VHH binders against Gamma-interferon-responsive lysosomal thiol protein (GILT). Designs and how they scored, part 5

Target 1, 207 residues: Gamma-interferon-responsive lysosomal thiol protein (GILT), of Arabidopsis thaliana (Mouse-ear cress) (q9sv73)
Amino acid sequence: GKSGKVKLNLYYESLCPGCQEFIVDDLGKIFDYDLYTITDLKLFPFGNAELSDNLTVTCQHGEEECKLNALEACALRTWPDQKSQYSFIRCVESDTKGWESCVKNSGREKAINDCYNGDLSRKLILGYATKTKNLKPPHEYVPWVTLNGKPLDDSVQSTDDLVAQICNAYKGKTTLPKVCNSSASMSKSPERKWKLQVSYANKATNY

## First folded at step 1 (VHH)

Design g3 (framework vhh_gocatamig_d2)
Fold by ESMFold2-Fast, scan of step 1:
Structure g3 (fold): chain B 207 residues (1-207), chain A 118 residues (1-118)
Amino acid sequence: as target 1 above (207 residues)
Amino acid sequence: EVQLVESGGGLVQPGGSLTLSCAASGFTFDDYALAWYRQAPGKKRELVAGITSGGSTVYMDSVKGRFTISRDNAKNSVYLQMNSLRAEDTAVYYCARYEDWETTFDYWGQGTLVTVSS
């Protein structure tokens, strides 16, 4: 492609513990380091939710998850750049009960509230539902990560493994980020436990 | 009532091996991820190894290649095979249940002591 950037898609739901940890800690390395220069991040807040025939959304972790998914969809609509999008999403996912402070401190409170309280939030969520349900192969749990359209394999256990996969997938013409050439692949950083906290698609949805 | 019961701890020489077992009851075992944590005197409790309901595993860097976590759904049990044990592996080892869709968990076993001496 033109940019050659690695396409990193994250399919998630806001109250899944594994999704929260992946977003806050694992994706944090992309933006805390120079990896965002070669990564095109797209976030899909729908996860394991279900659509009825009349397009009613039922979220795996209940109505609060549906509300936070909608809030995050509005944030993704509000900011055109992935750095601002990620900053807001990280804030909410770091403390889901404190989401109002994230909105208040965002500098986009009116735009987010107008989207959230209006028809737009529902339309955005239905769009994310369509994109999530059209995954091939279908997702089996969340967080579900695809790299250039292919699901990450079960060998990805740590943030350093994710960083290495992104660096190895890059086929563009710009210089690789410094993190790709650092001892990160040899670092003994703690393994991420988000894989122990995934939400499986075949689990019952109830309160 | 959720119960987790650890066994298999003991005294072992550096380079030795031990197998820890965790017997679970009071929940649908196949639906849950399980993990082994450890806590050495004066240190924070840390994740050693975990296994998802689907069988995927995760390991702490310092034990990767030496420890193997496994599960037997027919016996409602999870195991930790520990090889090439080091003095720094000395700790009380705890079995824990993770809920795939919860932010916290409150179900821990009583722990089993592993002492690696030299």
Scores: ipSAE 0.000, ipTM 0.121, lowest interface PAE 18.7, mean pLDDT 81

Design g4 (framework vhh_gocatamig_d2)
Fold by ESMFold2-Fast, scan of step 1:
Structure g4 (fold): chain B 207 residues (1-207), chain A 120 residues (1-120)
Amino acid sequence: as target 1 above (207 residues)
Amino acid sequence: EVQLVESGGGLVQPGGSLTLSCAASGFTFSSYDLAWYRQAPGKKRELVAGISSGGDTVYMDSVKGRFTISRDNAKNSVYLQMNSLRAEDTAVYYCAAYLDEYSGWEYDYWGQGTLVTVSS
C-alpha cells in the first residue's frame, strides 16, 4: 500500500533462546515506543523445522517445539490485529512451560483449543513451512528478520539498532514516533546480542 | 499461462449479499497467498481481504464482520462472501496471488476484476 509502513517479518521457532529473547525484548520495544504505528509485524512460527515427503514436521528442539509452534500459529489465526497477536506470543515466549496460563487468560481459549486440536493447526504450520522455505535469500538461522523483504543488515546487533532501522525504513507521510528523533547515546544501553543465541539450520540441539 | 478469473459480481440492494469466486490456473495454488482488492472509480486499489497458503486471514477495518475470505485448494479457488453490503462497497473487485511478501503487497498475478454495484 500507500501507507509506507515498514513490513517487519520474524521467522522463528518457539524454543530457540535467541527467538525468545528477540520476541520479548526487541519486539517489545516496537510496542513500548509506539513503533507499531509505522510497522506491519508478521510472525512465522516454523523456523528450522524440517518437512518430510509425507508432510511430517520435525522441529529442531523436538516435539514440544512443534506443539508450541502450532499453538502460536493458532493464536495468530485467532486475532486479526498485530497487538493482540504479539501480546499472546510474548506471554508464551516469556515462559514456555507456563503456556497453559497464557491460553487460559487469553479470552480466546475455545478458539485456540479448537484450532490446536483440529486439522487447522496442521494446515497453518504447513503454510508457515511453505513461507519459510520460500525465503529469498534462504534463512541461515533463527530469529530471521526481514524489513520490507530484505534480511536485517549485519550491523543490527541490539534493540536500539533495530529501532533505528525501522525508523529509517519508514517512507510514509505521517508524523514519526518520538523515539525516531530520540538519541540513546546518553544512556548505557545493554548490548543485547540475540545473534549469539541463534539456532542455525541443521544444527543439533542438546536440550 | 497463469490465469485468475473472477466471477460473482452484480447489482444488489443495500443490505444484500454476494459471493465472489476466483478460479486459478497455471501455478501451484496451495503454495500461494491470495487476496481480494477493490477499486472504486477515481480511487487506487485497496486490500479488502487476504488469505495465506496456511489459511491465515486479514481484513480491512470497514469489512470486518461483514466479509469472509476462504480458499479451496482442491478446486484452486478463493472466495469472498460479502454480507450487509453498503453503497461504499461499490467497486471492481480483483483477485491477486503472490508467493511471498517481499514486494510489500505487490502481487505476482492479478485477475481482470468483477464489478459489484450496491444501489437502490
Scores: ipSAE 0.000, ipTM 0.130, lowest interface PAE 14.7, mean pLDDT 80

Design g5 (framework vhh_gocatamig_d2)
Fold by ESMFold2-Fast, scan of step 1:
Structure g5 (fold): chain B 207 residues (1-207), chain A 121 residues (1-121)
Amino acid sequence: as target 1 above (207 residues)
Amino acid sequence: EVQLVESGGGLVQPGGSLTLSCAASGFTFSEYALAWYRQAPGKKRELVAGIYSGGSTVYMDSVKGRFTISRDNAKNSVYLQMNSLRAEDTAVYYCAKIEYDSDTYWEFDYWGQGTLVTVSS
C-alpha cells in the first residue's frame, strides 16, 4: 500500500538460543528506536519443526518448544498491532521458563488461553508450517529473516546490522526515522552473537 | 474502533426458545465473517455457530438443527435463533468478528461483552 513500509518477516522457533538473542537484542532495536514506523513486522513461530504424514508436529528442541510456539502463535493472533505482539514475544523470549508471568501480565490472558486450549492453536501452527516450508529459497537455519521477500544479507562482506539494512530497504515517501541518518547509531561492524547460536535445518538439537 | 453489543439473553425453561442479537460497528460489516461463541462456568470458550460474508454457515454438532445463525447487512447485525434449549446450553454467549490474515495465518477475534443464557426449570 501507500506506506511503502519494509516487510520484515522472522521465521523462528521459541527455544533456539540464536532466535532468542535475535528477538531480544537485534529485533528490539526496531522498537527501541522509531524504526517500527517504517517496518511491517511478521513473526512465524515454527522454524525447523517437522510434519509427519499424519500432520503431527515434532519440534527441534522438543515438546516444550512446540508448546511455546503455539502460545506465541496465539499471542500474535490476540493483538492486531505489531508493537503489542513484539512486546509479548520479547517477554517470553527473554525468559522462556517465566512465560506464565508474560501471559498473566499481558492483559489478554483469557483470549490467549482460549486460543491455546482450543483447536485454533493447531490451525495457526499448521499455517506457519506451510508458510515456512514454502520459503523460496528454503531457509537453512533459524532465525531466518526476509526483507521484502528476500533473505537478509548475511554475507561475510556485509558489516551492516539489521537497523542499517531496514533503513536502506525503505522506499516510502515519509521521512526516515532519525536513527537512519545517524551513522553513530548504525554500526558498520555489528556484534552478531545470534549467528553463534543458530539452529540449522535438518540437525537435531541437544539443548 | 470495533464494537460488538450482544442482547437477548435471559432465563428460559428446557425446550424453550431465545433469539440473541449482536449489533456491530467500526468495520465494514458485510465484508466479514461473524460468529457466536459460548462459555459455561469452568469450561473453555467454544464456537457455537458462524456465518461467512457470503452467507455460508457452520454449526457445532450439538446445536445443529436447533440453532440458526443469520445476518442482516443493512442493520449491521447478526442473530442466533435458539430452539429446543437444553440445560447444557447454559452459558454466556459472545459475538465475535472473525478476521484472517492469510499471509501470516493470524486470526483476530473481537469479542463483545456477552449475554447470559440460563436454561433451568
Scores: ipSAE 0.000, ipTM 0.111, lowest interface PAE 13.6, mean pLDDT 80

Design g6 (framework vhh_gocatamig_d2)
Fold by ESMFold2-Fast, scan of step 1:
Structure g6 (fold): chain B 207 residues (1-207), chain A 119 residues (1-119)
Amino acid sequence: as target 1 above (207 residues)
Amino acid sequence: EVQLVESGGGLVQPGGSLTLSCAASGFTFSSYALAWYRQAPGKKRELVAGISEGGSTVYMDSVKGRFTISRDNAKNSVYLQMNSLRAEDTAVYYCAVYDWYSDEGYDYWGQGTLVTVSS
């Protein structure tokens, strides 16, 4: 039967420049336009990391990425509501070197720090590893976006195209956000900046 | 804000049945696992039953075969059908958002609903 909200899944890694731009700019528009009322956003901070046979995680952008992925996993565990989750993740991804300020201003410093410094963060990351590695088709790069379980169309060039795809995918019974009516007149962007900065799977990067 | 409201508790005789309900709001219900926990006086809170996003279930050994957890995503609700109730099932029951992979509840709890099993 008829699903209510559009399921928007983002598979990403914290130090990927394309992921940072997508999170800050593209997802920001979804919350600005009240698209969150018809969208179920889920974030998976693992991306192109590798899991060894002894369950050691190796991140594409090095140890700092593993640490920030774990911090963000703890934040996602701390807040089950998507608005709070996105607000925190946006803070960190807007300035990854300023992440401590994001934690201090979150109102959940103890819960996040207890998770991050304890064994829970590892359990959460292993869960995200499982979900990311079980993608069918497998992801080829990050940010990797799926709508209702299907990879986002490679022709998507801008936030306007993402908005239109979410509006068009919605089959629920609630009133559409106003932007869905306005999107009928939006033109396609000739370029997409976050897709110019994607991180491809199976490639080591230095920052 | 995450809100969980439990209902359905009460006094029941040993061998009786109760159905607990939990109405959830403030998060994307269909995208999270849910669980029922219980806490008896002087005891630690313990996981009774859990249900994943996809409908997979887990149960504490002592309730397996007697309790059934279910969910209704259209109503943002989770239920616990309790059959063949025993004196040791007496506790305050709480529903929680549950992390299936870490086997732990989120730090959000409702007021709970009291179940008393007594002759």
Scores: ipSAE 0.011, ipTM 0.347, lowest interface PAE 9.5, mean pLDDT 83

Design g7 (framework vhh_gocatamig_d2)
Fold by ESMFold2-Fast, scan of step 1:
Structure g7 (fold): chain B 207 residues (1-207), chain A 120 residues (1-120)
Amino acid sequence: as target 1 above (207 residues)
Amino acid sequence: EVQLVESGGGLVQPGGSLTLSCAASGFTFSSYWLAWYRQAPGKKRELVAGISSGGSTVYMDSVKGRFTISRDNAKNSVYLQMNSLRAEDTAVYYCAAFEYTEDLGYTDYWGQGTLVTVSS
């Protein structure tokens, strides 16, 4: 049958300030409200990284970003459910310098470290590279968000705007979360300025 | 059932030439990125050359200008033309195919390898 859940895909890179703000604050409201019940969240930690002709990954914010992208890719593989995935990713993105504490407190330290230090992390990143580079239309900056495969309109800059878009896209038969029928999904809220901190995609990688 | 079968390896003198062929079956060949890797005894496997579905190519620095990768989608085959061979090119050469699909994720297929020996 038809899946009624809204497919929310986030294409991001770990050291982009706009990506950090979007993950921690905007996606945080989805889980703080019961929107996760109608949302199928997929995270793609590659962003504006470039894949060279010899399959070497070069990250926009340098080697540390490549390492954190790989760590987060491993976390996404380690947990089968979006709540656990998001909880870990939110921890890292809330304090990227404190990522080791997130791993230590995850309860999955061995699995994450085995993936992170092994060949699996490279294969996962190459998969995210392929998904990110195959976007139609191509992404122009990160965070890049699609709902059911369509990029968010430029007018979507607040959590309330995002919530309204998700509520309006839902076509399933389950009861809508309360937020979809509240003033929060209908009212005009102040623009969130994460779009002022986006990282623009370039055809040439800056080392 | 996916198969990659390499052929064309052998013994050749320094400065000589060889053409490696890889015949593929069991997948949609035309959509895959195809590559030749090599591994010498006691060394890590390394990428020698790659070719995209659209025909874009990549080469390791030490083989640029000497090796040429090509593909024939009608024959489900990828080739490595090796010219001006050097002793350092001695290795087992592996054919590989890469694709990403939503159903399977990142997928790589490997052949069994073919030995190339460059010696006087």
Scores: ipSAE 0.000, ipTM 0.162, lowest interface PAE 12.6, mean pLDDT 82

Design g8 (framework vhh_gocatamig_d2)
Fold by ESMFold2-Fast, scan of step 1:
Structure g8 (fold): chain B 207 residues (1-207), chain A 120 residues (1-120)
Amino acid sequence: as target 1 above (207 residues)
Amino acid sequence: EVQLVESGGGLVQPGGSLTLSCAASGFTVSSNYLAWYRQAPGKKRELVAGIYSGGSTVYMDSVKGRFTISRDNAKNSVYLQMNSLRAEDTAVYYCARDWEYSDSTYFDYWGQGTLVTVSS
């Protein structure tokens, strides 16, 4: 961005297990540490969904995923700040069956519900569809992460080295967060790589 | 209901200045992402500048330092101040309302456009 911050984009779908795990465990690190001072986070809830010629959205994990994607799109529109956006998305992604409690406890229940039940949610989802479709290179699975427009070159089974990648991508003039200089931090690359349950594009899944 | 109306285009000399205005109705500019795009003959429409609901701005590299996007919430309007104009800036300039992602090609609304011609 203009601020010199690292532009971190996450392309995802709400019922993908790997997306849920990434959002809850890895993405939370940017807010648990002071990384949010150098990071502009943007979330794109569409993932591997398909758009017909009549602009009908078909989600990889079925209609429930379309509904939760739309809910999350409305939440992202409702809050201007990335911390509030992430907090809500994390709540839903931590327990997708408990999403109603997340809305009730959000302090924005009316705005979210008005968006979700009206025409705005469809417009937002079509926007996310366009953003996701225009990825160059095209995404091959979700969660799909880009830093300053470039996809992460990690394996499809990710490590939890997101913190290090953000620190290395930062070219701005502000002081680096302490976590970027801490070798004792839990944000350092693990000895063992862990695996995400990613969802591949053009592959049907029944969860 | 929702409308975007551009004004301020015209013929200017290289090195000159021009201010474009975008008057919005049916929604609040402070709550939306608004952007200026331009399209020259034979070229694709390209993002020139954008302003997010929170007030942050973005610019195309070739206009940084020359153009400034701003808004007046009381007048519900967005402006593009263009300085040190070049022949390559010649285009129809469009105001667009979008959700908060400047690289989107799915826009809620576009204005009709205003022509800017930079020539001697």
Scores: ipSAE 0.000, ipTM 0.138, lowest interface PAE 12.7, mean pLDDT 80

Design g9 (framework vhh_gocatamig_d2)
Fold by ESMFold2-Fast, scan of step 1:
Structure g9 (fold): chain B 207 residues (1-207), chain A 120 residues (1-120)
Amino acid sequence: as target 1 above (207 residues)
Amino acid sequence: EVQLVESGGGLVQPGGSLTLSCAASGFTFSDYALAWYRQAPGKKRELVAGISSGGSTVYMDSVKGRFTISRDNAKNSVYLQMNSLRAEDTAVYYCTAEVYDWGETEYDYWGQGTLVTVSS
C-alpha cells in the first residue's frame, strides 16, 4: 500500500456480540495506544449476511442488523480518516439501541442521514458484500480479522497477541508506538483465550 | 485516472429494445461491482441493476424480467439489455463502479450518462 502501514481488516456484523466486544475493547487498545499510526484499519459491515442470487440481503440477526450495517457503512463513507471512522463505529457498537445519539453527536448528522435514507446505503452494502464474499480463504465466523490479507493464526488468542502481531508486521521507517517496545504479549500466558462470542457463518438465528 | 463512458442510448418506441454499454478504464475492472442507475426529469437517481465482481445480479422490481445486466471482464465493459421498454423508462442512464477501498482517492466512479427516450 502507499502508506507502508500494516493492513488490519475487520469483517463484522453490527449485532454480533463478539463483533461488538472486538470493536469496543480490542480495537480500542489499538487507538488508545497510538498503534493506529502504523495500522491501516478497514471495516466491513456485512459479516454473515446472505446474498440471494438477485443480491437480496438477509442479515443473520434480522432487519435491525441490516439497518445498523447500512448506518455504519454510511458513516465509514462520511469520514476520510480511520480515527474518526473508528470513533463513530465504537460509539454505535457500545450501545446499538442508542445509535441516534451517536449520529446526533457525530458532527456529520446530515451527511449520514442523507446517505442512509437514500440509494447510497444499498450501494455501499453491496460493495461490502462483494469484499466479504471474495475473502480467500472464506470467513467461517465473525469477527473475522485479516492482517496484510491473511486470516489471524489460531495462536492469536488475545488483544496482546494481536498488538504484538501488528508491531512485528510493520517494516516501515516510522517510529514504532510505545506499546511495541513493551511487548505486552511477553507478559501474558500463551494459553490465555479471548472471551469473544463469535457468530458462525452457517448458524441460523432464532429470528 | 478512472473513467466510465456510457453509450447506446437513443429514441425508441414503447415495446422496443436498446442495449447500453459502459466502457471502463483506469482501474482493475474485475475487482469492482458495477451498476446502472437512471434519473428521470424531476425525479431522484435510482438503482436499476447491479452486477457483483463474481457475476451475481440485482434488479429493481419494475425492470425484472425486462432488463438484463452483464459484464465482460476481458473488454472492461458492463452492459444493460433493455427489452419491452415503457414510457416510464425514459431517463438518463448512468454507469458506476462501486468500491470499498481505504486510501482510494475516489470510492464511486460515475460516467456522464446516456439518454434513453421511450416515446411514440
Scores: ipSAE 0.000, ipTM 0.143, lowest interface PAE 12.8, mean pLDDT 80

Design h1 (framework vhh_8h5u_2)
Fold by ESMFold2-Fast, scan of step 1:
Structure h1 (fold): chain B 207 residues (1-207), chain A 120 residues (1-120)
Amino acid sequence: as target 1 above (207 residues)
Amino acid sequence: EVQVVESGGGLVQPGGSLRLSCAASGFTFSSDYYAMGWYRQAPGNQHERVAIISSGGSTNYPDSVKGRFTISRDNAKNTGYLQMNSLKSEDTAVYYCAADYWEGSEYDYWGQGTQVTVSS
């Protein structure tokens, strides 16, 4: 049957500055404003990585990005609920050099490490590669956000615009979160912060 | 063609039990990445997640059903289940099965729902 909830998919890579900003600032508003009650959030940690003919993964920001993408893939596999998933991913993305503390404090250190050090992490990344490469239209940069399968309109310029798009896309029967009935925008910024720091699919970076 | 189909709904008295089934076709639960969940929508416009189970067997429940409902999966039968015990009138809703397959698909797979009515 129909979920009614807004399907919010985020395609990203762990060392993209725009992805970090989007995850920490913009996605945080979904939980802060109780928008998670009408949102089904899915995270896809692969981004602009490439597969060679022998299935070697090459990440845009180098080997450390591949490692963090795999760590985050394992975390997403470990927790079935979006709040726990987001909490862990936000921890890592708010300080990527401090990721070890996020794992240690997660309450799932063994499960995450077993996944990361075993065959599962590679299999998860190849799955995210497939999902990312199957995007129609293809992603042009990351963070790449889709609502109910459609890329965000270029008119989305702020966190308030994202909130409004989620509210407007909701077709379920649950009472809308109060933020959906706001009579004034909370932000009037003309620029899109994550757009200014995006990583384009056709650009290499040497970090 | 990818489908999930619910069954097992019906009328039950308060305090009774029901077991819902979610049969998958066009994909298999034998995949290491396949997650499954149960959701419900009550006549009063309440749409909520009831239970979720990861491909590895980790489960999560909201407080409203924790201790009364149990989600499980049988990968050999390509079927998920929701065991509902100590049913209350407020559990009356259409129950939906949902699945997500990480390899080769980027869309949710939702069933058409099965009605559960708890009344005397």
Scores: ipSAE 0.000, ipTM 0.144, lowest interface PAE 13.7, mean pLDDT 79

Design h10 (framework vhh_8h5u_2)
Fold by ESMFold2-Fast, scan of step 1:
Structure h10 (fold): chain B 207 residues (1-207), chain A 122 residues (1-122)
Amino acid sequence: as target 1 above (207 residues)
Amino acid sequence: EVQVVESGGGLVQPGGSLRLSCAASGFTFSSYHYAMGWYRQAPGNQHERVAIITSGGSTNYPDSVKGRFTISRDNAKNTGYLQMNSLKSEDTAVYYCAARLYTSWGSSYDYWGQGTQVTVSS
């Protein structure tokens, strides 16, 4: 369409350390650079969870992860704008034990609690289960990132690489964030490569 | 309103047996995903889990009671049980029944009984 925004999808689970780092630090840089103006961010809080034939959800890091995934699903439903969605998710992922403070300070406590304590959160999680399990190719670990429906190339090894891919994928007419010109046309210092503590699909946690 | 109510506590001699009951009201075992557990607290100690049973029928016990205690349920009576055999003085505590109801995968509610005293003494 004429907006031409880059579709950035993140498939994750709330207690994966690599997911926490990616959300708090790497996505934080994207929003700090105003890249959200050319990016359509979608977050999918299900990750490596398993869905049984009777629709029982089992999360890789146990029941606390299922609860936080559902809380975050409710937050994503509550806010129509990606900046508010991301701000809440970043709050929770910055301190998962302090999640109640994030809810109380959100300005949407009633809506989030009504969703979380009702049947809606389960319906949302089942939707995320479907979207995550239908990935082609299947995800191998989390955080799992796709740009315009395609998994990140092995050449994308840093936040700066991701920023460059987003800038290059943009097809709209909006003024590019200044970082797009800096990363593409200027000599840059050596960048830090990603060293994420990822969670692999189909591996049980021994904890 | 959801409630769980314990009964069956009392005084028993070492080596004796007691069966505790946990009557649930306000929900049915056949209609909910739930976990039901027994917890105990002696004076000066933290609460300790002694048995758990899930809606799927899985059970778990700590080593301190394994082989001596058995948790069960009767879906028709909406009641959980803890059969305690070969009781020791160290089993003396207030025993609490707790039920956890899962209304959604992001939501669970814990309901605790008021406790029933078990005293193992000669």
Scores: ipSAE 0.000, ipTM 0.102, lowest interface PAE 16.9, mean pLDDT 81

Design h2 (framework vhh_8h5u_2)
Fold by ESMFold2-Fast, scan of step 1:
Structure h2 (fold): chain B 207 residues (1-207), chain A 121 residues (1-121)
Amino acid sequence: as target 1 above (207 residues)
Amino acid sequence: EVQVVESGGGLVQPGGSLRLSCAASGFTFSDYSYAMGWYRQAPGNQHERVAIITSGGSTNYPDSVKGRFTISRDNAKNTGYLQMNSLKSEDTAVYYCARELYDDWGYFDYWGQGTQVTVSS
């Protein structure tokens, strides 16, 4: 059947500090708070990378970002379910230098490594490049979040704001998650830490 | 217009074979942004991914059909195929061809009306 769920898309790059904080702290609440019952989460690991005329990818934070973006693209291809995808991505983004442990503990080491070392990883990244470049309106920074194809309001600054926006965007017929009707989303002091660490799209690469 | 059109379904006995075709128009499967997939849905069940092929030619199958089904693509004709061998009653379903975005795992942005495959008697 049709889910009617809120489509939550995150456009990001693996070594952006704001992206790391958003993924680890903000997105985790979707699974902690039962929001996953009304949310379809999709992750797009390309961010502010540049694609040349000869299809060479240059990442904003250098070659290691390109490598981690490709690894994460392969992981997203490996798991069809958002919980497994998010779990792996959170592992890597929580400690980017410890990424090998995340792969070894994934239960999908061979599939991820076969993808990463083969032709598929480049094809996936070029696909993410196309989707990111075709955003309407164009992204201005990362992390860039859309709900049902629309960028988040400028007022979204914290996990509590994101929770409220998802709850308000859901127009399906199933009962709203308990967090939408409780003070759980309001029990935290709002902060802007990830928005203070965004990576701007029109900034030149560090190369 | 962007479209995919499935054909080749029908009634077949257990152990038989069918070849499904997927004709695309308004886009090309050779574009690196796309993979093509085959999905199926039997009454009372959720849709199930049957096969996928990337623009680079990499393929993937669930255990339920691995070794029996083969996905392929003819880029010159912009047409995909699903060769189905050793068919079982459990393979009875409507089969859908999908253009699958690389960044939308498990989701298709264009798919057709489907083609019915019935395995019986």
Scores: ipSAE 0.000, ipTM 0.149, lowest interface PAE 12.7, mean pLDDT 80

Design h3 (framework vhh_8h5u_2)
Fold by ESMFold2-Fast, scan of step 1:
Structure h3 (fold): chain B 207 residues (1-207), chain A 125 residues (1-125)
Amino acid sequence: as target 1 above (207 residues)
Amino acid sequence: EVQVVESGGGLVQPGGSLRLSCAASGFTFDYESYAMGWYRQAPGNQHERVAIISSGGDTNYPDSVKGRFTISRDNAKNTGYLQMNSLKSEDTAVYYCAAGYEDLTYSSPWEYDYWGQGTQVTVSS
């Protein structure tokens, strides 16, 4: 079953630079290496958006962020497997202006477009709103990452720190991935500190 | 298309038991990714959540049924179940099965993608 894998939840918004960096680079380490074998990834595209009493969504980086959040929500609905979900989300987040190419090359263009243009995208976003707003403790910024329901320790600043936390959180019976042994492959990438590019929940942006 | 169908309802005496089944079709290759829920509606009332089960097996129950009802799933059969014990007259309602992608579990009823047509449960002497 899913029991034993580390539950890695990412609460994010599509036009946040720190979210883009985290998705492309930090989560890339999980999928480019064997860490995905012990990780159960869930993505929540809502972030610091606001939900009015009339259920109107206002995104921190404007209407384009709301549109991309909805597109990504539809993509997550389209693929049940985390590898396919991540591949698509990584494509969009690597070049948000080129998102149309990601959809056309996805092999699921009709399903994604049907979801996006219909009522389903709104239902999905409202679900992500509920999940994000019900975080205990509340998120303070995005990307907001939880491991097995607990926010990442404040000492986690880099991809290598995240890898170490996932390796340490694993309680399953499968042998640990090679990357958990501080493999040479991880050491070949420049260290990046994604926490330097976060978007705070109580801060307006001009994007 | 994906659909869910309830069965197992009927008439039972107070203190009795019933087992409801929710058979899912159209997503045999994807059933394990969905969360399942049971809701009920008595005449004149809104839908009330009875039980939720995630794809990973985590469950949630309101106080009105805790200890009496048990939700479970059989992924190999694409079927969810609600075991109802120590039934009371207040449990009389139409019972609905709902399915939604796991990331929407424990949220509002409108977030569920698929709803059954309901099965009547009547608890009466």
Scores: ipSAE 0.000, ipTM 0.177, lowest interface PAE 12.5, mean pLDDT 80

